# Miniprotein binders against tRNA-splicing endonuclease (endA), part 32

Target 1, 353 residues: tRNA-splicing endonuclease (endA), of Methanosarcina mazei (q8pzi1)
Amino acid sequence: MNLLKTQLKGDRVLAGKEAVAELYKTGYFGRPKDDGLELSLVEAAYLQSRGKLDIELEGKLLGFRAFFEQASLRQQNFELKYIVYKDLKERGYYVQPSAADFRVYPRGSHPGKSAAKIFVHVLSERQPLSVKLLQESVASAENVHKQFILAVVDEESDLTFYEIKSASPKGEMPEPFPAVKADATFLEDRVIAWDAEASGALYSRGFYGKMLDPERLQLSLVESLYLFSRGVIVVRDRKGKIFSFDEFVEKASEIEGSFLRKYSAYKALRDSGHVVKTGFKFGTHFRVYRKVESIEKIPHSEYLVNVIPEDYEFRLPVMSGAVRLANSVRKRMLFAVEKGEEVEYLDIGRVKM
Below, E stands for the ipSAE of ESMFold2; O stands for the ipSAE of OpenDDE; V2 stands for 0.75 times the mean of E and O plus 0.25 times the DockQ between their complexes.

## First folded at step 13 (miniprotein)

Design j4 (from j3 with Q62R F63Y; at its last look DockQ between E and O 0.68; V2 from the best seeds 0.00; counts 0 for: pae E 13.2 > 1.5, pTM E .707 < .8)
Fold by ESMFold2, look of step 13:
Structure j4 (fold): chain B 353 residues (1-353), chain A 81 residues (1-81)
Amino acid sequence: as target 1 above (353 residues)
Amino acid sequence: SPEVQEEIQKLLKEIQDLAKRAQEMGDPRAARLVQFLARVIKELLEKLLYTGDELLLELAKRYIKRLEQRVKQLEQQAEEG
């Protein structure tokens, strides 16, 4: 039997019009072009491995090894993309190469039935992932109503898939209390509110801090700045001098690294109606509750949150670890990206393809 | 109430001017700190509009004065390198 004859040109493999009927019409491989069929290098390697076509370069037949080596030279991350392409095809997906690495159709669908709904980006576990580029990629996919999936290829060529979405978390807590004046003192590494009535209200209705005893409240530094900035507490040093905002920030920053970045996320989460507590026992900056109605009925928190700068670069094993930990305690992992005076959120979760 | 609203508008403009001075200093860290502090005071003034609490007005005036002093200090630090 005659195999389809094709030509390697640049970063494409070109086939005649007979390939349109045999490959495109039956399996949606390639793209019809100029009375023929244009295949990506990944598609061509896959089809060659299945005995569906022969590939020539400048009149010379290329075996699989020779073609694979040529493709590797002509396309960045070719090997990784081939691994992901082959895996998705074997799982039963229709997959089309594109500028976003792959467009993928839902299981049970294909180009003749629906539009592709998934963009897949391919990375090695060793490659850094820029948060800025990730945000841009996710935004682009969401602008056209597509799911964005990161396919990570590890050192043993095993695949892990992550869905990455922008998030705008909303809580259901009532507005913060009106300004009331309660004296508090900055002692070593925390703040203590002394007034029994205000402390009780902040704890039992606002879910701030932790009662030191039945009448006094211990506050973290981010909690203190939040309440201080709204006139709810007045913070004094040991000599009774009232802190200014900048004096508080300077002292807190000496005690807690990246204090202002951490505070920006704390404030954003509280302002959007959440209860926000330390995530220390989960290894994160915060654990976050959508709503808490009483001290006696504290629900499970919905999110773990880490705060990162806009120029952050993920190391994929570290990202994987954070996502796995959140999943193990049945929470979503959010990364709060500090962007000027605002915070934007990425929701990163593992998915099964 | 109208007199308080007018004074709040004056204070908001003063905060805008202080934030602009901080941006023009050419020190990104100092500019970020001043922008953060200016935003905190602005939100206090917005809460004042909601509550009508005259104590918040006096507190905001005091903090704006302290912010102006801080901007002057940061401008001096930028000149010293």
Scores: ipSAE 0.000, ipTM 0.399, lowest interface PAE 13.2, mean pLDDT 86
Fold by OpenDDE base, look of step 13:
Structure j4 (fold): chain B 353 residues (1-353), chain A 81 residues (1-81)
Amino acid sequence: as target 1 above (353 residues)
Amino acid sequence: SPEVQEEIQKLLKEIQDLAKRAQEMGDPRAARLVQFLARVIKELLEKLLYTGDELLLELAKRYIKRLEQRVKQLEQQAEEG
C-alpha cells in the first residue's frame, strides 16, 4: 500500500483527497476539510505507527520519533492523550478527538450509524482535579445524554477509567426519628441520652447511635445536633446547664474541624430518608443505607460518602484509593459537595472499557 | 394555642432577618456560622409549630437572643476594622 503523503501544519496533519476515501470512509479518521482530510496529532501518530502515513514538516520527512517530539511541543498532554487513544483503538472502539479530548462510540458502532455515547477526559495522576470543573464537565455530558469517563494515566502509563455521574440519592425510611424526647449530656467527644424508653426507640426505630447498655444511648456529634435541632433531645453540659446551639456548635467544631460541613451532608441524607452511620472503618465520613427494616437485619450499606467543599481539588491517588475501597466492599463512592445550605453528589465508579 | 402559633411565626421572621444580615457581613466565615445557626434554630421553630412544647419555645427564644447579640458584635467589629 502506498503511504499517504501528509503535512504537519500547526496542531494538525493535512492529507490530500485520497485520504478521505482511504482513512475517513473506512476508518473514520480525521475530518474532511476543503478537498482534503484534517487529522489530529494523536490520529496522525497512530496512523504513522501503523505504516499508513508519511508526514512532512517544511519539506522534511519526519520519522515516528521526530513527529512524536514535534506533536508533544504543539499539544499539551499529547503523550497521555496518545496512550489513551491507542488503548481505546486497540479495545475496538471508534474514537474521535474533541474539545473534551475524545468522543467514543459503542463497540460495533461508528460515526454516521449512531451518536458517540461517551466523552473521555484524559489526566495524569499527578494533576489536581477541580471539583467545580468536574461538575461542569459531568453536567455538560449529561445534558447531551452522554457518559463522562475520566481516563487516568499513572507514572507507569497504566490506565484506570472512572465513570462520574451526578447523583440524587433518595432513601425509603418512613420517618427520620421516632416521636420521643430525652435528656442528654455532652461529655468529652460524645453525647449520652439517659432515658431508657427514648434511647431504645432512637436506637431500634431511628437507627441512631450505639447502646452503651440496655438503658443508655451513645450519640455522635452530628446525630446529636440533628436530634437536638428537632427537639428530640435536650443537650446539657456535665454541670446540668442546657447548651445553646452556638455553644454546642463551638464545642463540636473544636473536636471536629470540619463539623459544619459534615453536619450539612448528614442532615441532607437523613432528610432525604436515609439511615446514616459513621464510615470510619471504611476511611469515609459516612456509610449510608437506603432502607433499614430492623436493628437485627441491617443490610449492607449501598453508599460510602465523603464530604468536600465546593472549592475542593482532588488528588487522584486519594480519590482512586477511596473508590477502590468502596468497590472492594461492594459499595459506591459518593462525594457530597457542600454549597452552603445545599449538597450536590458525585458518584465516582471504576469502569472496565 | 393561636397565640403560641403567632409568637412562633414572629420568631421565624426574626431568624430570617438575622440570616439576611449575615449575608451582608464582610467576613465569610462569620457569615457562614450565623447562617448555619439561624437554620438550626429555624428547624426547631418549625417543629414547635406542631408540638407547642413550651420548654423548647423558651429555649428557642434564648437561642435567638444569643444569636442577635453575636450578629451585633460581628457588625460592630466590621465597622471598627
Scores: ipSAE 0.594, ipTM 0.867, lowest interface PAE 0.8, mean pLDDT 91
ESMFold2 (binder alone), look of step 13: mean pLDDT 77; pTM 0.681

Design j5 (from j3 with V40I K47R; at its last look DockQ between E and O 0.89; V2 from the best seeds 0.71)
Fold by ESMFold2, look of step 13:
Order: sequence, then structure tokens, then C-alpha cells
Structure j5 (fold): chain B 353 residues (1-353), chain A 81 residues (1-81)
Amino acid sequence: as target 1 above (353 residues)
Amino acid sequence: SPEVQEEIQKLLKEIQDLAKRAQEMGDPRAARLVQFLARIIKELLERLLYTGDELLLELAKQFIKRLEQRVKQLEQQAEEG
């Protein structure tokens, strides 16, 4: 009947040398420091709830409620972190609290067997998630060869886990473009290529647009600028005047929201060897194919892509919906982040811990 | 041809200079647009290195002239504000 006595100090719980043998050596709780054991607040709450220790603050014994309230005041998101910590421990994971929330060992492993390979960051479903901060966190994890997982806690304290990785998608389509040159006309809200031979080549070999009839090709605005920028088509207004690039971009931007950003991602994906089509059917900007060999047998696309600005803040329910939809149709969900003159990708997928 | 390639290299340097001048202005949205347009023209010029299409080269020169006018407008706006 001899519970370990500990002291709440700042944002830590301090235990004596006996705790090293009782908690650290047997369960890898805390961090040996000086002659004793330093516990994080979530570790201390977990151990207290299991009857493994008593916690005092300035000589007064704290029950679970009093300690939990103190921990909440001393650590941001303490409640969320406790929920995630408890869940992972109950699933059998060894979990090491850190400044980056949690370092987690893969199943079948622990501190004595291997290094922690997983970083887990904790958020409420109601908290915004900065893309800039997310990219920094993912890069930090990848720099030390570790997986980055976001643990999202909903209003009923259920957990959803997302793996987030940087991506460099590469397709298998050859470059350069089909060897054609065609006149096209920018009509009310779309572009039509008129020449039958060029249209056929663009459609059947480059997989651009949609044939209106056997001779005429309708192109999207991003497809049109891509082809125009490479001299494959020239785009005229209804009076026969060739659009300048600035006139085209201004008109396209009035018709299509976020045109510049969408084009930057379209170009990056095409340049890296993909076939890129509208993702409207899936509620995304693009659906993306690694390889298409013939118009008669189009495979399933591999990726769904949404384009976002560098200063974007995810709303987690919206992110969850996009990721779920992609998984339901066996596709990867990529977020193309416009970053200056470049596009960087985040691959976000739901995982089961 | 060597003559066309030499002219394209001059034009590439010209659009790079225009993009740099625009970035030094105090209107970030307009500077972003100039950068975007400069990149589009650069893509056309780089393609023309392979094709040598003189008609498209003359078109690219027209687009560069329009971009220069836009940069000059931005420089005048910055000096007046």
C-alpha cells in the first residue's frame, strides 16, 4: 500500500529515485533526471488514474479532479493530449511525450528495441490548422526520417488519425507535346480548337479537352493557357484578334476563381508527366493520372488534387471530407500548395493506429 | 537557326529583367501578376528554341512589349503614391 509520492512543479511532475525502477524501467514512463524521474502532465494524469502515484502541490495532496484542473491551466490543449495519450497507451503503444506532442514507437517496439519512428501532433476538430506550420512540422519529421501523424479529437472525444507526408508526384507520360499547331477561339467561357487533325492529336495523344464532334475540340481554360504558353495553339477572340497572355489571364480569372493558382498546379502536374483533368465529379480541382495509353481505355486516376495558397488554414471537417472521399474511390488526396513560384504537395490520408 | 536562338536569348534576359523590376515595386498583387505573365512568356520562348517558329516569335515580342508597358505603369504608380 505504498504509492509513489510526487510533486507538481511547473508543467512537470517530479518523482524520487524509486520511481525510476517502478515506472521508467517497467513501463518507460517519464524521463530519468538527476536522481529521480520527471513525468509529463499527461503521464502523471494517466498514472494517477490507474492508482500508481499520488500528486502533491505545495504540500497538499491533489485528487484526480484537482490535478486535472491544474494540468489544464499549465499546458495548452492538455485535455486533448490526455485523450490521445490514454488511447494510444490502451492500444498498446509506447508513447513518449515531447515538445512536438508525442513520439510514438511502432507496434511491436519500445524504447529498448528501436527508436521512436512516429511524431503525433494533437488538435481538436474545431481548431484551424495552418498549412505553413503543418509543412514545417512535416519537414522536421522527415528530416529525421520519422512519420508525421495528426491526431484529431472530435467533440465526443473520438480520434481520427491522418498521416501527412510531403510528396513529389511523378507521372509516366512522355514530353514534349504532340507536334501540332492550331488556331482556337475563346468564346463566352471556354476555348474551342477548330482544326480536325490538330484537335484529334491533342485529344487522342495528349489527352486534352473533350471532342465536341469528330473535328472540334473543347479545352478548359487551364488546358488552353498551357497549350497557348507552349505555342501549340494560338487563342483568338471572336473577331479574330490573337489574345495576349495578359488579356487571356484577365478574362480567365474573371470566369474561373483562383485561376492563377489552379494554373500553377496544372502546369506542375503536366510538366511532371501526368494527365490532368477536372476533379469536379469528386469535388476537387483536379483528378490526375500517372499514365494514359489510349483514349479508348482510360484507367482510374491515382490522385485527387486541391490547390491552396501558402497561407491557407485547414478547417479539419472539410479536410476530413476530402480525404474520406478520395479513400472511398481508392485515390490519394494531394493538396498542392502554391509557394511563391513553386508548387509543393502534401499527401494526406487517414490511417488506423 | 543560330540567328533565332540568339534573339530568343536576348528576349529571355529582357523578361527576367522585367520580372525583377516588378518585384521591387510596392504593389504585391500586381508584382505577382507580372511574375506569372513573365513565366508564361518564358515557357513560350523556351519552346521556340526547339521549333524556331518565327510567327510565334513575333507574337512573343508583342507580349513582352505589353509586359514592359505594365511594368512601366507600375513604376509610375509607385513614384506617384
Scores: ipSAE 0.674, ipTM 0.908, lowest interface PAE 1.2, mean pLDDT 89
Fold by OpenDDE base, look of step 13:
Structure j5 (fold): chain B 353 residues (1-353), chain A 81 residues (1-81)
Amino acid sequence: as target 1 above (353 residues)
Amino acid sequence: SPEVQEEIQKLLKEIQDLAKRAQEMGDPRAARLVQFLARIIKELLERLLYTGDELLLELAKQFIKRLEQRVKQLEQQAEEG
């Protein structure tokens, strides 16, 4: 097969009219422009590696190395984008370069037969990922009924793919708490409720806390403020004085620096009908249940939840670790993004491409 | 009683006004804390509309008074700074 003659111009490779028939109509490479074909740098590098293109710059023929070096100078993250493009092509996908790095067609589909269903964004493991930018990218994909996939390239050039979705978790608990009242004492780092009947109801029906003994319930700081704000418990100090909400929040924030943020997510999850428990054993803020029937038959939690601020930047190794841990215990990892009084959720799951 | 319901409705307006004043504060951290506290007090008041618990109503009044004092202090600091 005769090699197609092409020219590197700016951040594109230009091919003649013959390339439209040989590359676009058969392989769906590039975009028809004028009487020719315009290839992206990653498409051109892939086709060159397969012995289909001659690429010239200012009348000089570029070998694969020289072209790859020129492409790296002309496009940010070219080498990472090429690695991901090559991997997706070798997996049997049709892939088109786009503003979101790539549009990917389902296996067995191609341009003109169906719409691309997947947007793939490429990142190095070493690059920070803004939560705000991620939410905007996910929303943009969902608005056009596409999946958003993050392709992470590590230092060894291994690929990990993550599907990221907006989530609106809904629980099925009929009531957030039983209609009881108890006195409670704030000790060092926990609150104890003293009434046996109320403690038993809060534990067995509300799924709050852990029983210290058959009569006394231990509550976390977020559980305590939630129940106190609803008039279910009255929280006292060790001298018997009732806490004000400001005194409680101040003391809780001294113990837990992110208490306010953690509480906002706890409240949102409880108010949406979930059972919420500590995720400490899983390295997360919470483990969450849609429904619990009885204290003797607690199901496996569906979600792990980490609470993050609106201006948060992901470190990809930390995110990867959290998602791997959640998957290892057959759970999904939710990130609860605090936006003042509101909480938005991102569902991050590892996918096989 | 109808009188208790009217009192709770008055307190709900007062806490809403405090939350609004907090949005106008120059210190975002201080404003966030005031708004957070206002929300918690609002939740207690909303529950009291159904329970009528007199002890909790008196506590809610005290919590609002403390929050009002905090807002006034923050407003004064913003005027002096």
Scores: ipSAE 0.639, ipTM 0.892, lowest interface PAE 0.8, mean pLDDT 91
ESMFold2 (binder alone), look of step 13: mean pLDDT 77; pTM 0.692
ESMFold2, look of step 14: ipSAE 0.665; ipTM 0.906
ESMFold2 (binder alone), look of step 14: mean pLDDT 77; pTM 0.691
OpenDDE base, look of step 14: ipSAE 0.634; ipTM 0.891

Design j6 (from j3 with M25L L44F; at its last look DockQ between E and O 0.95; V2 from the best seeds 0.00; counts 0 for: pae E 1.6 > 1.5)
Fold by ESMFold2, look of step 13:
Structure j6 (fold): chain B 353 residues (1-353), chain A 81 residues (1-81)
Amino acid sequence: as target 1 above (353 residues)
Amino acid sequence: SPEVQEEIQKLLKEIQDLAKRAQELGDPRAARLVQFLARVIKEFLEKLLYTGDELLLELAKQFIKRLEQRVKQLEQQAEEG
């Protein structure tokens, strides 16, 4: 019948009793408060754009432009949130604005039928994304059994959605390494194991390194420390002196700038039953296999893994590129977050809403 | 052997003490390195307990002594500036 008159107050839009019946009970907009309806700024802008209500500020009617400018002044990231809200509503979702941006119901559901299943956080592609805050947000969602989705708004206001969740990857390799002992030498930038039988076992049963020839095995630095720390190999310098772990780590760190962090993730993945190899050709630290039966029939790896410190901040275009590359080769992208003595994993993937 | 097992347990306590001393250093970068090395040596010792390889036991003693010397050096640097 008639357009609902509403009032802009603070960061909310207040509507009378009739709005409860027309907007809340039929579309689940806003929340009832006192005898009326309290709307968020994005809800009010959306409804105004559809001709459902008029908005006044101090007795003066605001057109869409004037209201939008007022809302922008009153709420951080209002424009981004409006773009995402409008898109989700037009796709047919019921969306409840909240302090954590949006609570979203699955398709075919609404507040009276089921609980909201999805938390959506809104970010511009230009804004950095703190890994620490991301881990906390994902944990909060998972603690109440909800999906966490990041909605990224690019410079042309196109939307990309990412599902982000904790991961605990587990491999199926029965043991971390063969029961062998070998002498090895740290050469310029890699380690060579010399004994033919031990080298063959490490390569063909443990899937370490690469055979230089039928008798000798080349090992990466992370592979070498892993095997050395477990007494499987003993590593000497070129003059025959046995490395201390202190000396090994110092030398390896001169060669690899992130050696300690990379090793922490390498160890965690190997200890969890995986085969772990360099991810260099994919631009990542590692490619990771759940299970390898034989060297003659190597399956596709399941994960690409990058290792990051706990105080890392994503640049969203870089994150997007890594996720896209992993998807293009049919792998999951994991970010291994080094956190003291432990490694925690984030699984980041693009989803379609 | 019981004698080797007792020695390894004693060495594990030593490495635990070194790790605790490293936490008191007030230099996060140095403390991080010592914690990392202590963990690596601890893993080495735990494998010796399982295998009982006496040749590697002598290496472990040397690794621990070197780590102790590093911790002492870092402690003196922290006290002097």
Scores: ipSAE 0.626, ipTM 0.895, lowest interface PAE 1.6, mean pLDDT 89
Fold by OpenDDE base, look of step 13:
Structure j6 (fold): chain B 353 residues (1-353), chain A 81 residues (1-81)
Amino acid sequence: as target 1 above (353 residues)
Amino acid sequence: SPEVQEEIQKLLKEIQDLAKRAQELGDPRAARLVQFLARVIKEFLEKLLYTGDELLLELAKQFIKRLEQRVKQLEQQAEEG
């Protein structure tokens, strides 16, 4: 097969009219422009590696190395984008370069037969990922009924793919708490409720806390404020004085620096009908249940939840670790993004491409 | 009683006004804390509309008074700074 003659111009490779028939109509490479074909740098590098293109710059023929070096100078993250493009092509996908790095067609489909269903964004594991930018990218994909996939390239050039979705978790608990009242004492780092009947009801019907003994219930700080703000418990100090909400929040924030944020997510999850328990054993803020029937038959929690601020930047190794841990215990990892009074959720799951 | 309901409705307006005043504070951290506390007190008051618990109503009044004092202190600090 005769090599197609092409020219590197700016951040594109230009091919003649013959390339439209040989590359676009058969392989769906590039975009027809004028009487020729315009290739992206990653498409051109892939085609060159397969012995299909001659690429010239200012009348000089570029070998694969020289072209790859020129492409790296002309496009940010070119080498990472090429690694991901090559991997997706070798997996049998049709891939088109786009503003979101890549549009990917389902296996067995191609341009003109169906719409691309997947947007792939490429990152190095060393790059920070803004939560705000991630939410905007996910929303943009969902608005056009596409999946958003993050392709992470590690230092060894291994690929991990993550599907990121907006989530609106809904629980199925009929009531957030039983109609009881109890006195409670704030000790060092926990609250104890003293009434046996109320403690038993809060534990067995509300799924709050852990029984210290058959009569006394231990509550976490977030559980305590949630129940106190609803008149279910009255929280006292060790001298019997009732706490104000400001005194309670101050003391809780001294113990837990992220208490306010953690509480906002706890409240949102309980108010949406979930059972919420500590995720400490899983390295997360919460483990969340959609429904619990009885204290003797607690199902496996469906979600792990970490609470993050609106201005948060992901460190990809930390995110990856959290998602791997959740998957290892057959759970999904939700990130609860605090936006003042509102909480938005991102569902991050590892996918096989 | 109707009187207790009217008093709770008055307190709900007072807490809303405090939440609004908090938005005008120059310190974002202080404003966030006041807004958080105002929301907690609001939920507490909303629950009292159904229970009519007089002891909890007196506690709500005390909590609002403490929040008002905090807002006034923060406003004064913003004027002096």
Scores: ipSAE 0.695, ipTM 0.909, lowest interface PAE 0.6, mean pLDDT 91
ESMFold2 (binder alone), look of step 13: mean pLDDT 81; pTM 0.744

Design j7 (from j3 with L67Y; at its last look DockQ between E and O 0.02; V2 from the best seeds 0.00; counts 0 for: pae E 25.6 > 1.5, pTM E .450 < .8, off the site)
Fold by OpenDDE base, look of step 13:
Structure j7 (fold): chain B 353 residues (1-353), chain A 81 residues (1-81)
Amino acid sequence: as target 1 above (353 residues)
Amino acid sequence: SPEVQEEIQKLLKEIQDLAKRAQEMGDPRAARLVQFLARVIKELLEKLLYTGDELLLELAKQFIKRYEQRVKQLEQQAEEG
C-alpha cells in the first residue's frame, strides 16, 4: 500500500485529496479542509505509527521519532494527549480532537451516525486543577448533554479516567430536628446537652451527636451551631454564661480553622433533608445519608463530602486518593464548593473506559 | 402575640440592613464573617416567628446588639486601615 504523502505545517499535518477517501471516510481521521485533509498532531502520530503516512517538513521526510519530537515542541502536553488518544483508539472508540482535547463517540458509533457523547480532558497527575475551570468545563459539557471525563496520566504513563458531574443531592428526612429544647455547655472542643429527654430525641430521631451516657449528648461544633441557631439548644460557657453567636463562632473557628466553610455545607445538607455525620474515619469532612429510619438501623452512607473554597486548586493525587477511598467503601465522593451562602456540588467518580 | 410578631419583623429588617452595611466594608474577610453572623441571627428570628419563645427572643435581641457592635468595630478598623 502506498503511504500517503503529507506535510507538517504549524500544529497540523496536511494531506491531499486521496486522504479524504482513505482516512476520513473509512476511519474518520482529520477534518476535510479545502481539497485536502487536515490532521491533528496526535492523529498524524497515530497514523504514522500504523504505517499509513509519510510526513515531510521543509522537504525532509520525518521518521516517527523526529515527528514526535517536532510535535512535542509544537503542542503543549502532546505526549500525554497522544498516550490518551492511542489508548482510546485501542479500546475501539472513534475519537476526534477538539479544543477540549477530545470528543469521544460511544462504542459502535462514529461521526455522522450520532453526536459525540463524551468530552475527554487530559491532565498530568502533576498539574493543578482549578475548581472554577472544572465547574465551567462540566457545565459546558452538561449544557450540550455530554459527559465530562478527566483522563489523568501518572508518572508511569498509566491512565485513570474520572467522570465529573454536577450534583444536587436531596435527602428524604421529614424534619431536620425534633421539637425539643435543651441547655448545653461548650467545654473544650465539644458541646454537651444535659437534658435526658431532649438529648435522647436529638440522638434517636434527629441523629445528632453521640450519647456520652443514657442522659447526656455530645455534639460537634457544626451540629451545635445548627441546633443553637434554630433555638433547639442554648449554649453556655463553663461558668453558665450564654454564648452569643459571635462568641461561639470565634471560639469554634479557633478550634477549627475551616469552621465557617464546613458549617455552610453542613447546613445546606441538613436543610436539604440529609443526615450528616463526621467523615473522619474516611478522611473526609462528612458522611451523608439520604434517609435514616432509626439509630439501630443506620444504612450505609451514600456520599462522602469534602468542603472546598471557590478558588480551590485540586492536587490530583489527593483527589484520586479521596475518590479511591470513597469507591473502596461503595460511596460517591462529593466536593462541596462554597460560594458565599450557596454550596455547589461536584460528583467525582472513577470510570472504566 | 401580634406585638411579638411585629417586634421580630422589625429585628429581621434591622439584621438585613446591618448585613448590607457589612457588604460595603470593602474587607472581604470581615464582610464574610459579618454576613455569616447575620444569617445565623436571621435563622433564629425566623424560627421565633412560629414559636414565640420569649427567652429566645431576649437572647436574639442581645445577639443583635452584639452584632451591631461588631459591625461598628469592623467599620472603624476598615477606616483606620
Scores: ipSAE 0.366, ipTM 0.757, lowest interface PAE 1.6, mean pLDDT 89
Fold by ESMFold2, look of step 13:
Structure j7 (fold): chain B 353 residues (1-353), chain A 81 residues (1-81)
Amino acid sequence: as target 1 above (353 residues)
Amino acid sequence: SPEVQEEIQKLLKEIQDLAKRAQEMGDPRAARLVQFLARVIKELLEKLLYTGDELLLELAKQFIKRYEQRVKQLEQQAEEG
């Protein structure tokens, strides 16, 4: 049996006409070009490792080691991309290298049957991930109705896959707050509402705060500013002076880091019909409910939410930890990206390929 | 700097039109590249609005030409394929 002879040139491996019939038409490797077949470096390495072709450079036959070293010099992150390519092929996917790292076909499909529906981007666990670039990549994929997957390669070359989607969470609460008014006092790191009837309504119908006793309601700072900004509560200091919005924000910001950023997400989530509570037990800013019907039987929350600025850079081990924790408690992890006064959401979840 | 502000508004509209053309092609390779270039140009135009720097205006015009050239290349590839 004669192996297909190929030539390494630039960042591609070139094969003759025979390769079109033997590799492209049977397995969809490479791209037909100039009556022959053009292979990416990862495709060529994979096929060489499987004994399907020989690779020459300047008349010299390259073994796997020599070719792998050449490919590493010619393509950034070649090793990582090869690991991911090989893994996806071994799982049974048809995979096409592209300007994005990989275009991947769903199980049971191939290039001759349908379009690729999955874009896979490859990076090391040690590389930072810009939220701006991530949002652009996800938007680009969604504009053409494709799924975006991040393949993270760790130090032992193990793979973890994350699906990343834009999200527009919408709750089902009939109103953001009951029609009540209450007097409240800002005390140290929280706010107390004193009126028994208003406190009861805020707690039982709006699911705000925690009853301190049968008559008084304890509110977090974000809850307090939200209700205050809507005229539901009047907030006073210990001397009885009424806070303005800016004075409240200034005081709250001295107590709680990133207060205004957290408030922007809190407000957006409440305005879109959710019940929003602290996510401290889960190491997140918020836990979020799409609907709560009764204080007597509170469902499990659907989302955990962390709020980040638009210039944020993910540290992948930290991101992985947050996503894994959310999954372990059967919740979805949302990252609320603050953009001025608005918030955009990324839904990040682990996926099995 | 009203003259510069008017020119910037025209450039922003041109970027929006080119982005629409790129979306209509439906090629995922094109979409990723075009989105990145559009964002770089938008950031440059926003800096120009803040500074009023005529050098930044010239850079923005150069970037828009490169962006348009890339869109035309992708349109040509779609017609050939």
Scores: ipSAE 0.000, ipTM 0.087, lowest interface PAE 25.6, mean pLDDT 83
ESMFold2 (binder alone), look of step 13: mean pLDDT 72; pTM 0.577

